# Miniprotein binders against q9h3h3: the designs that were tried, part 47

Target 1, 235 residues: q9h3h3
Amino acid sequence: EDGFTAEHLAAEAMAADMDPWLVFDARTTPATELDAWLAKYPPSQVTRYGDPGSPNSEPVGWIAVYGQGYSPNSGDVQGLQAAWEALQTSGRPITPGTLRQLAITHHVLSGKWLMHLAPGFKLDHAWAGIARAVVEGQLQVAKVSPRAKEGGRQVICVYTDDFTDRLGVLEADSAIRAAGIKCLLTYKPDVYTYLGIYRANRWHLCPTLYESRFQLGGSARGSRVLDRANNVELT
Below, E stands for the ipSAE of ESMFold2; O stands for the ipSAE of OpenDDE; V2 stands for 0.75 times the mean of E and O plus 0.25 times the DockQ between their complexes.

## First folded at step 5 (miniprotein)

Design P21 (at its last look DockQ between E and O 0.59; V2 from the best seeds 0.00; counts 0 for: pae E 6.5 > 1.5)
Fold by ESMFold2-Fast, scan of step 5:
Structure P21 (fold): chain B 235 residues (1-235), chain A 105 residues (1-105)
Amino acid sequence: as target 1 above (235 residues)
Amino acid sequence: TEDKVRELFEYLIEFFERAMKRVEELLKKAEEAAKNGDTETAEKYLEEAKELAKKAELIIRWLKKLAELTGNEEFKRMAEEAKRIIEEAEKRLKEVEEKVKEARS
């Protein structure tokens, strides 16, 4: 085993979810205030634990922007976890299709496009573009990690309501590309996160459902999207 | 390995303490809103506090699992103290919930 590296990473993820978030909520805040908020809280400068000289004096788990039409729906996570336990003891094969059925049955459908960027101008510029797309209604919700350690990458997560809605997932990719984002994107359903399906899982499942690569002059959306679970090119 | 387990345990304790402090801050905001007749805002803060406390239960389970796995007596005591803190927070949460209900009267 890695001497508890995996457990430490899981603990850090839980801590980020539970620590305070810096939120721009377009449901209650005028869009005209976004530019000032972005200038006040650039993710490359916001520190995880409120280091001296950062914009924050207290710990920050995530920096988030909620769209005007954002309506959180986590589904029946308790029922999902109970069904997962039953599935593991049933001897039924654990496949992407089986997990998809579990997620649909319990309405745990959200997922997210992920991009990993080093702290700096490119990260802050990418986040500003995503945040603007959220506030303008092209995306529903997004968050970005604060700076936890010098030189470590930060992650931007762009959520969609339903990972089984391929068109919706692709529309989010298009909106991300329209915002000027050119880096690699990977899509992960939240059901995989709740069930602890990571890269090195015992079922040999690919934790990434979709992958998007920027391509000049390619599709109308400016990207190529691959279905990683089925090894099928969608665009 | 033992040093890495202690590092993880201490991280979980700090994380738990931050969560419990935030639960109390949310409960104070809920009480203040209820006292001022703003029951909708009070209910919002109360629900945020409930969700955070519920998530903090997972940290307690993790602390207990690490204490059990290592047989470390210090870890066991720290996990027991954390459990007492969350039980007190749950009691406090019920008190605030009743105050919010009373404000609706």
Scores: ipSAE 0.429, ipTM 0.760, lowest interface PAE 2.3, mean pLDDT 85
Fold by ESMFold2, look of step 6:
Structure P21 (fold): chain B 235 residues (1-235), chain A 105 residues (1-105)
Amino acid sequence: as target 1 above (235 residues)
Amino acid sequence: TEDKVRELFEYLIEFFERAMKRVEELLKKAEEAAKNGDTETAEKYLEEAKELAKKAELIIRWLKKLAELTGNEEFKRMAEEAKRIIEEAEKRLKEVEEKVKEARS
């Protein structure tokens, strides 16, 4: 069933978080070293389990870049998860509004723009553009999944600090487009990820708040951003 | 879908085993640092081990959910073994914590 697939995805995400990450940390590493690091660890060649011939000999859960201004604050995730379990047993309605309030109460406000790309040059090029934007300060933190055993598309996640700050979310979309990204982007608050709420969840919640589609026009290149909850175009 | 559930359960068990191996490695490093009088390093390794053990406990929640959803007795047994392993690791964590405290004294 649909709720079952959401639980499957949440468990896979947890496993990746627990394995080692490959990190370029601009807070401790000179920006001039970025291009060499990108060439050494292209996401299409970094394997999930350290296959022979790959640049990594051990499992890798994520490849990440931290910007100079990145200040990690995941909030009270343990309290969030406990309150979520209590809510489920209470018999009270589970709505987008109650999840928003739960995220605010526990200060779990981060979210991310997501893009899915097949392994290969296009993925590696997109990641390189995002990584440079992070090191240059237009974005604060991003990660990309390694190449999976089954193959299939990989995901780039570009984080924002506060999903309730619509302007900040839109500014991140603009920075992603300025890095040359033209594919579909979707935005998901981290509260949904920490609670294991994916597209096919038991509560019929929509974890995607925004969609961004690249468009051309006039003197500027920009996005058409749709608010999925209200079915309203923002740009 | 049953084959996919079994594959996921087996991946989670493998991830749990890797996490618990790293917890023990961190605890050994904490003990070595404490033995050498480097209590700051010992405390750092101990806290890293504690955080990783908390993540492993979350995997056990998913193992239990998958066992319940399927009604599979093999999955139930494996989830119970994972629970036993984490309980033993928590005892080991407390023992190392006390050794680090003694070294500080």
Scores: ipSAE 0.023, ipTM 0.423, lowest interface PAE 6.5, mean pLDDT 84
Fold by OpenDDE base, look of step 6:
Structure P21 (fold): chain B 235 residues (1-235), chain A 105 residues (1-105)
Amino acid sequence: as target 1 above (235 residues)
Amino acid sequence: TEDKVRELFEYLIEFFERAMKRVEELLKKAEEAAKNGDTETAEKYLEEAKELAKKAELIIRWLKKLAELTGNEEFKRMAEEAKRIIEEAEKRLKEVEEKVKEARS
């Protein structure tokens, strides 16, 4: 994937964030309605642009579930971006440490575990497991991309409040694994998304901080988590 | 690469326009709710509009970046127009916010 593909994916992700979302909010909706909502809006059938015969008639950017403890806090994204532009102009070296410091300074600390799944029953089942974990308070918030016209993999994003809180990141991995998810997970801070840092970026920064691999018969967590920056196993 | 950048730029503009249309619709709904004395609904629509406007600002940054990368004067003009649109929307957001506050008092 060339740098342009990364920018295109970034733009598509931003565009999807602006289109209407299908949301189940556990703060306002009884948990007993979750199963009916999941049945009504299976991610494999919800279409990005509201195709005829889809559960949605209008464009949908994301399908999301908000937990009881969810509080939207994006931090100072504008300040972050201004500081990032100034940093680029300064010609100073840009490192993962630089990005971490920018994120802390501007309180842009959210991050997400990412999983990519083909459309179908496995995706819908995975999403149902994650949605239940969110409603049950094991996770705070998650979203899944709708089905694209061209097909391809859909992404489930499971958020954590602070990518610098290693324990919280690991707890979310454990909750995802407990929900029955066995695929590869990668963890990406939102600061990397806001700054347009994707695969093959011009700064050669790895956009993912952690990788989780499912392990059969392994530790109580059911996964091995790798710190990609330090190449160290955390579990 | 130039064609791809153009495609991306046009795509972002379309999304920006849709977002800003939705901001306007949300603001109208907020105003209507406020007029009807439904301040809770008005606040909900207002907050959604604010959040969407913030997201739209991020797109403008990308538009500017792409315009700079290509050196295309048309893209620069379109990016500046988008900036004007968001600034007008921000003014409208403030106006609606005051109307909602007045309806609460």
Scores: ipSAE 0.247, ipTM 0.641, lowest interface PAE 1.9, mean pLDDT 87
ESMFold2 (binder alone), look of step 6: mean pLDDT 83; pTM 0.794

Design P22 (at its last look DockQ between E and O 0.13; V2 from the best seeds 0.00; counts 0 for: pae E 6.9 > 1.5, placed apart)
Fold by ESMFold2-Fast, scan of step 5:
Structure P22 (fold): chain B 235 residues (1-235), chain A 105 residues (1-105)
Amino acid sequence: as target 1 above (235 residues)
Amino acid sequence: TEDEVRKRFELLIYLFEFAMRAVEELLKKAEEAAKNGDTETAEKYLKKAELIARWARKLIELLKKLAEETGNEEFKRMAEEAKRIIEEAEKRLKEVEEKVKEARS
């Protein structure tokens, strides 16, 4: 049962990545055009497969904003997947440490802060804040899922270049909070996504490395960040 | 440092070892599927084994490069042993590939 659900989630993620994206690329588009673009494509209204009532008539996999310094980096994902098949077949223990080593060996280092919000004003407002932070240079890259026909929460992903660079991960969290975001955030390395480590994984691995909670009366940082695996506070 | 290089080498050996175990398990499953007349499943296992063997070959190249750069005799011996192991696995792969082709006909 559980394995079937994980395979379904992986298939859906691949389909979204392969379908067209709506992109605001700050490398080629003036920052002054961002507000009009955000008004035209609010994520609560953009539908996954197109709808006469939505801004899009064609399928949209993701809505993304690329920062001025964006430079695509891709590791050896094919080698990573081969290594993963070998690890599973070998019967050796599958641990966060082993996955980290596979990611480093294959240069699959990117990761992302995730926030899940219901379709509506709060989602659109949060996305606008993140998009402005990306265009202004406080964040590097972000994307948000379109609205599914069945409803359910949408996800905003804010990327960092290297999940093993804890300082960089924490700096991204600070920038998200500075943009006015107050909801729960969790951090997931892309290696977990490529290997299908979701909440339904059979190895009982926590699918995220860090958790960030907004701290209204807290430190100047504005959040408390926890290492989920060890229950250790980082901020 | 020497310690960092040794840890890197040991990681590559670790990855190589489970790659070889995975290839063996997949080839065994491919043979069983072919023997039972399920050639489609046999081909899937065979294709996975080929992909893993190709990756393991790249690990051997990295092991050799690291052994050569360091001049470490222990690393050179381990790299040569790994090379022998993968060559045996590649022969096994070809044998199973032939059996799967025969079962199709």
Scores: ipSAE 0.005, ipTM 0.260, lowest interface PAE 11.3, mean pLDDT 82
Fold by OpenDDE base, look of step 6:
Structure P22 (fold): chain B 235 residues (1-235), chain A 105 residues (1-105)
Amino acid sequence: as target 1 above (235 residues)
Amino acid sequence: TEDEVRKRFELLIYLFEFAMRAVEELLKKAEEAAKNGDTETAEKYLKKAELIARWARKLIELLKKLAEETGNEEFKRMAEEAKRIIEEAEKRLKEVEEKVKEARS
């Protein structure tokens, strides 16, 4: 059941990328308006299809916050996909290293920390903490999925510019923890999303590069980060 | 920008094609499991295929919307082709579902 839900959530997340977004852009909107915006559009109440009585009347794919330093750079996704198709046709072994090299070659380096939370106060509070961290410049960009009709878990995505920059990935984890987030975090490169690499993929690739677990009383980071590929702790 | 819209459209097509390949593979596995009398495994593959097919339909809706918004005739043609592909896969899903039901009985 957990594997099925993860693929479903990934698929819904990708489909939602093309629907209208509710965006707070800190580059154009004063930070003082964030609290009012968060109160207007709590993720637990914003509905995917604009259900009656929801804060949104229109369909919403994502609720997002853009930081002052946010610059959208998707790289050469088309070239990446073409190279991926050619690689599959070649019958060459596909490894995490192969995907990393493809990502570097095509400059598709973005990745995200993911957290899954049930709809409700805890989600809205977590999102508010993340949104504040983005507006304050501790994080660059984050998004949260709206509430689905089925009442499933919502996902918060916190992006980093480069999944190959371990320091940047760890800094984002630290900022998320500093925002009061205590749940399990998983880090997924966007290249894995663009290539359709989800859980239980035919290549047996783990789509998660890093896992972060909250630790009470630990080092300044407040988390333990595990490199899943190497089974090594980074913290 | 027009280039960004094109990139988004192409990404959606890629994801759609990926989804459809997954549906086809799962349907094949479901049929094989059903032929072998493993109805439980067949049902698991079928349910997964149905889920992915539903997602693929949503992708088509987005493709159509994007094609309409841009007025790009190439995008319209590609969205129409994607619609044909999913309709065929949905027909196949129903056929496999009936085979699994028959194997259960």
Scores: ipSAE 0.019, ipTM 0.389, lowest interface PAE 4.8, mean pLDDT 85
Fold by ESMFold2, look of step 6:
Structure P22 (fold): chain B 235 residues (1-235), chain A 105 residues (1-105)
Amino acid sequence: as target 1 above (235 residues)
Amino acid sequence: TEDEVRKRFELLIYLFEFAMRAVEELLKKAEEAAKNGDTETAEKYLKKAELIARWARKLIELLKKLAEETGNEEFKRMAEEAKRIIEEAEKRLKEVEEKVKEARS
């Protein structure tokens, strides 16, 4: 069955969302405490299920940093989900444009830059740089997955408020690069996550809107950002 | 506010239903693997199903709390139905666990 893998991926993601998170919240915690917190909970050592010898004794779904300007706004997720169900029944085409319109109509506009790194020093260093950028106000919200027992790659997610605001998405990419990140970044709107649409989904939708590749040149670290839907460079 | 509580309740119901579909599919896969003697695969699916079911229980706790806060009898009925659904899934989990143990023999 062609939808089988997507359902399992969605359930695994939902389980991580529902487990406790380790959060540094700059709105309520002094910035001077960040370095100690990062040292206590490096993502390469925090385990998904609370393995022996890890800093956490209980399961951890995500490690997150909230910036001083973070204002949670999920939008009308239930209305989005209801409209999505109606759309599927209607016989109308399911396209990226359709998803964009649903997201706009229901104000579910957040999205995220993603980077995948192997466990180890490079992951922990990248996360620390991102976390500092969030606390300093250059980024608003970020999270990183904990170490899984199977030893797969981990993901850092850097959120933006509005995937339709290309300038805002590009500014977040620039802040990520300024933190010294050189790996490939992909950008995914949260609407796909709320609807359970992952890479191997039954509608063959590609939830990646943008790709960012590191570009070494000039006096500042920059990137080349490609709009995957239109195959157009934005930078 | 009342609108925020209602939105949270509806989201939790959606997530619970999503979790239960995933548990059922994982249990089917575990059972199929056990029937074929592939106990390693069966155990992996079973452990994933157990994790998701435990988190579905957490969703039920939140649903009950929100239903009580609103005093909404429809929300209370929905939370109790969710509790019945997870109880049936936990019975199914135990059955599959026994099948996997028997296949290891």
Scores: ipSAE 0.014, ipTM 0.363, lowest interface PAE 6.9, mean pLDDT 83
ESMFold2 (binder alone), look of step 6: mean pLDDT 84; pTM 0.813

Design P23
Fold by ESMFold2-Fast, scan of step 5:
Structure P23 (fold): chain B 235 residues (1-235), chain A 105 residues (1-105)
Amino acid sequence: as target 1 above (235 residues)
Amino acid sequence: TEDEVRKQFEELIKRFELAMYLVEFLLRAAEEAAKNGDTKKAELILRWAEKLAELARKIIEELKKLAEETGNEEFKRMAEEAKRIIEEAEKRLKEVEEKVKEARS
């Protein structure tokens, strides 16, 4: 059930954000230490709630890498939430455009490219590539979920600081592709996360803004990017 | 430092507000499921709302601890406001639980 799944994802996402994170912070840690850190904490082996024999004995919400220039800015999430309640009460249409304007007004601009991969060598290899791109400065920040108790796919999130900056979003996609990633990517602005826009939302909005598919010889950038709201190809 | 503690407190408030938003979202979804006769779905959604309310209670305990450690009167007022908000949410949760039980019978 999509509705039931969406509510479970929202609850688990909040719990993961609140639990401790394993972080490689390139602002304070030499880049030469990255390979050892990646070997110590491969995402396919790090368990969500801790297990004997895994790299962690305690719960881990996320495994993250911060770039040298990373400067977090969540914007005014409280003001966003208040304005969202007012918008719902106003009777005005709730569209991607009105959510975009709300996000701009409250400076809640960050967003992320999402990729879902099964636990194993391919996930660990993909994460290592993304982590190196972050430390080398081609990407700003990224995180990957730990392994769930019952298995299932894990998610890698690659953040950009402004979802309204189309060129920045596309440059992040290019950097992900240059890191060797060939799977489907979708882009979600954090404003959608803060307002609970998941696959089964009551406003029937598409939960992502962009979709990227790898094409071996199709585009100059190795991918086809679609604006899902407007059904327009950007590449 | 005082600035670092203030940022920690503000981050906890933001997480608490997100938790309260998600609880209300889930409670409305449970009511709709029950209204449509899908009581199994409603009960499962309620379980997740209960878990989120428990997590929000943990945030409040951390807010109270920081307020007491700092002696900051603004933090104490914000923690008391958060306590009032979760008490209202827990009351709302109980009301939706009763509606789901009624729909099942």
Scores: ipSAE 0.006, ipTM 0.280, lowest interface PAE 10.6, mean pLDDT 82

Design P24 (at its last look DockQ between E and O 0.39; V2 from the best seeds 0.00; counts 0 for: pae E 10.6 > 1.5, pTM E .660 < .8)
Fold by ESMFold2-Fast, scan of step 5:
Structure P24 (fold): chain B 235 residues (1-235), chain A 87 residues (1-87)
Amino acid sequence: as target 1 above (235 residues)
Amino acid sequence: SPRLELVEYLLKFIERAIEEGNPKKVELIVRWFRKLLELLPLSEEERKRILEIVDEAIRRLLKAETEEEVKEIIEETIKKIKEILEE
């Protein structure tokens, strides 16, 4: 049953990637237009498959904001997949270290901070804060899922270029906190997404590398970050 | 059934990619299909055969010039995959 859930999550993720995205691209659009765009497309109201009562009549896979300096690089995902097939048939143990090495070899280095929020004002407010941080250059790129079902949580993803660059991952966390975000954050490398590493995966791997918890006052960085795999507090 | 859902999702994605004439979406279909095959309880022989069928279909679709030719390629590809997954 756990494998069945992972299969469905992978299929849904790919469908969202293939459906049209609503994008604010700061590389080609003036920052002064952001507030109007955010008001037009609040993620709590944009529906996954379109609805006459929502801002969209057609399917929307993701709502995204691209920063001025954003330069997408997904690496060699096809080479990664071929190496993953070879690894599975080799009988070698599948561990975080083995996956990290595959990611480095194939330059699939991007990763993301994830936050899950219920549809409503708090989600829309959090997304607006993240979007402004992206347009102002404090973050590189972010996206948020549209509303799929009543009562279902939506996810905000804030990307970094290199999950092996701990300082860069921590700097993104600090920028998220500076944007007013106080909820739990978890960090997942895109290699795990491409290879289908979700909760209760068949390899029994932790699906995230880091966890960030808001810290009330007294801390320069505003949060505590834990290395999930090694159970070591970094800050 | 995960196997039947895989066939349904493949059909949906292939139809849309062809309708849009977008090579990038063709690449996404290939990535999506490889990813799902990793999660299914398939033999190495089954996975190899399905990947070869999809790769050949993509090559044929990129060379197709008419809507009729496109539909024929899709129908043939789905039939071949169903024969592997449904049996």
Scores: ipSAE 0.011, ipTM 0.322, lowest interface PAE 8.9, mean pLDDT 79
Fold by OpenDDE base, look of step 6:
Structure P24 (fold): chain B 235 residues (1-235), chain A 87 residues (1-87)
Amino acid sequence: as target 1 above (235 residues)
Amino acid sequence: SPRLELVEYLLKFIERAIEEGNPKKVELIVRWFRKLLELLPLSEEERKRILEIVDEAIRRLLKAETEEEVKEIIEETIKKIKEILEE
């Protein structure tokens, strides 16, 4: 996929982060209202710009569900960006280890499992399973992209608090698989997004740390998780 | 041009962030814009010229008092960037 496509997707993702979100917050809304909310705002029908006949009349960036334990902590993103600019100016080698250390230093530790699904019943069903897992406390927070005009794949993002906590990342994969999700998952730290590290970046850094593939009859987790940096199976 | 469309898109986000009165959002978008320009297939000279135009546009946008002025700044900026990309 052309580097331009990755940049466009990144710009679109940032744009979406800035538009209004449709949020179900389990901290303030009873879990019993989740099914009605999911029925009102199915991701396959919610449109990015509030098209006529859509459930939303206004632009929507994301549809999100916040769990009971969700606490927004973005860390020191400004300090991270300043340190990144200084590092680039220094001419020092930039490695995945360098980015990890920057993330730790500035407390920018969030990451997400990503799945891409075509619009329709399968997407809405997958989202409902994830949303329920969030409300039940198996996951902390998730979001799904609304339907685009051109009918592209929609993305579900399931967040973890710390991309350096391998166990927490694997537990989230297990919870996603338990929700009935069988598609390919990729895990990306948010630090890579904040630093503008996309596919085909000049440092040849892979923005995907982990890949999860569903496996029938395999380990108790029902997935095979690959560490992309080390090319090692974790599960 | 896909390059121009991306720049126009980013400028509209800057416009919107200014309209919302969120200077932190503007700063984040600008930093991201600069990074995107590094990824665009631009010559170093084109990139430099576009960055200068965008920096000036942002400076003007932050001082703009009317929606009409904001629109004019963006239209002028897009025109200038288009001229560079068509050279």
Scores: ipSAE 0.018, ipTM 0.360, lowest interface PAE 7.5, mean pLDDT 83
Fold by ESMFold2, look of step 6:
Order: C-alpha cells, then structure tokens, then sequence
Structure P24 (fold): chain B 235 residues (1-235), chain A 87 residues (1-87)
C-alpha cells in the first residue's frame, strides 16, 4: 500500500472529525430507538457531503454511537505535546517505549480498532452489529465513515479507553468478533495522532500496535491477535 | 480539485480550532499538512511556498480580532494556494 494513499485518507479523516456528526447517544436516547435510527442512517447511504437523494442533506463527517457508560477523557494532551517537544530537544532516543511512557504520564491512553469495508450490505450489517454491541454495553463507543463520492472503502472505528490495558483491548476484539466481523482489524493508539506521528515519520515508528485476524480453529474468541511491536502472537 | 478542497478544509478547521482556543489541534493539523505535502509530486519551491503561505495565515489568524478579518485571511490564503496548484 503506498504512503500517499494512506496519508491522503488520514487527511480526509481529520477533516471529517471537524464536520457535523450523526450520533446515537445511549446515555440520553432509549435503546428501543436504535433499530429505527440504524435503518434511517445506513453508512452505505449516508453521504459525506449531503448528495441529493441521501438521508442527509448536509455534510456528515462521522456516524457514531455512544454507549450508556461512555465517559470521554482525552487526558493531558497539552502536557503530552509539551513533553514531546522537550524530548525531541533532549537528544534522547525516540522509541515506541518512550511514546508509551509519555502517554501513561499524561493519561492520553485511548486507542481504536479499525476495520475497512466496501459500501453495501456487508458494511451496513457490520455497523449495525457494532452499534448494538455498544448500546448493549459490550463496547463503549464506535464510529463509521459515511459514503464518499468515489465509493471507496469505508472505516469503522471501535474505541477503547486504555491501549496499555491489553486485556481490555483483547476484550473489545472479542466483542467485535461476536458481532460477526471477520475482516482484518488493526489497533492504533491515539497518542500517535495527537503528536502528529504518521506512518512515514522520521523515527520509523509504526502507529499500529495490534493486528487481529479471524480464524475458526484459534482461541475460544475466534481471533488471532499479533503484537506488532514485539512480533508476538497473543492468542 | 481534491487537493484544493483539502486545503480549504484545512484552513477552516484551523479557524475553528483557534476560535475554540485549541492551539494543540492547530499544531496537529499543521504537522499533518506538512507530511501530506511531502507525499505530493510538488517541486521543493512549490512546497516551501505553500508552507510559507499557511504559516503566515496562521500567524494572521491568531492576531485577528473580527470575523471579517478571519474571512479575508482565509480567502486570500486559498487564492494564493490555488494559483500555485493550478499554475
């Protein structure tokens, strides 16, 4: 996969973060309304820019579902960024371990499982399963990109609150698989985003921490999860 | 073009981040934009000129006191970058 395409997609994702979102918030909306909301806003039909004939008339950056227990906490991002600048000036080595420690020190611990799917029934079905898992409490928050004009792949992001909590990250993987998701998943900590560390960075850091592959003969969870930093299979 | 549309979104998102009092988001957006420019088939002079234009726009936006000043800065910046991208 070329770096131009991945960086261009990351740039479009950042722009989408800042446009309006369509949100089902289980903290304030009864769960009985979820099915109607999913039917009204399937991600394969919600358009990024509000195309004629779509269910949305205005631009949509993301479609999201917030679980009953969702409590957003970005941590000390400002302190993290200041410490990052100081570290670069210090001449000390920049490694995945250094970034992990900065994230811990400043409590910037969130991360996300990512999956990419083509528009259509498979995407809408996967999203509906994830959304139900969030409302039922197996997951805390998820979002999905709307349909772009070129009709390329869309992304579902499933967030966890602590990338250093390996059990919690694996538990989220299991909940995703229980929703019937069989595609490749990759896990990325948010600390890399806040520090502006992209795939083609001068330290050769890899923002992907875990990779999950579905398999029938694996663990009881049906997944094989690889720790990319240590090249170690966890399941 | 998709490149010009992305630049327009970038500048508007910088404006929002400044209005929110969120300089960390402005810095992240600027770092992202620099990396994107490295991946495009631009001459070193074109890339440096675009970065200079964006850096100047950010400095002006941080000092702007009215919505009219902000709109003027964004419009002028988009025009300058469009001229570079469209030759």
Amino acid sequence: as target 1 above (235 residues)
Amino acid sequence: SPRLELVEYLLKFIERAIEEGNPKKVELIVRWFRKLLELLPLSEEERKRILEIVDEAIRRLLKAETEEEVKEIIEETIKKIKEILEE
Scores: ipSAE 0.000, ipTM 0.248, lowest interface PAE 10.6, mean pLDDT 79
ESMFold2 (binder alone), look of step 6: mean pLDDT 75; pTM 0.699

Design P25
Fold by ESMFold2-Fast, scan of step 5:
Structure P25 (fold): chain B 235 residues (1-235), chain A 87 residues (1-87)
Amino acid sequence: as target 1 above (235 residues)
Amino acid sequence: SPRLELVEYYLKFIERAIEEGNPKKVELLVRWFRKLLELLPLSEEERKRILEIVDEAIRRLLKAETEEEVKEIIEETIKKIKEILEE
């Protein structure tokens, strides 16, 4: 049953990526229009498959904000998938290091900080903060899931261009915290998403590389970041 | 096969949407399936054959009136796709 659940989640994630997106693109749209766009499309009210009572009558896969310097590069996903098939057929061990090498070879380097929030004011407020940070140049790109019919939490994804660049990943975490975000964050490379690495995967891999918790002590600023694979604190 | 596993679980997702009687979701899932096939390392011949199998399955599923019929159609579809991808 766990294997079915993990692959079902992968199929749902791919479906969302293939559906239409609501995008604020700071490369072509003035920053002054952001507040009106955020008011028009609060993620707690935008429905996954459309609803006459919501801001959208048609399906929406993601609500996204692109920064001024954003340059999409998904790498060679087809080559990655072919190499993944070959790797599994070869009988070689499936490890974080092997997947990292596969990602580097096929230039599938992007990754994302994830935060999961219940539909409501706190989600909309968090998304607005992230969107403003993207438009102001502190983050590169972000997206948030629409509201599902079954309820549940929604996810905000804040992307970095290279998951192997630890400093870049940590800089994104700092920018998220500076935007006022205090909830738990986890970091997932897109290669794991493309290959279907989710909770309870059959290779027993941790589905995320890093975990970030807001600091609560004294005059300390920012967050505590843990490398989940090695159980080592990075900050 | 990882390719087959992704296809298989996506078809189960379609099965559920059909059972729900959600035509908008079914239309989207068919479109998503076509895009999923584009992302997988398939030959043009494999992709064409799989799309024909899926199109026929969807036509049959829209006429199915019981959960048993839906299950049989999905199982047959998975078997046919498996035969293509594991050749």
Scores: ipSAE 0.012, ipTM 0.436, lowest interface PAE 7.8, mean pLDDT 81

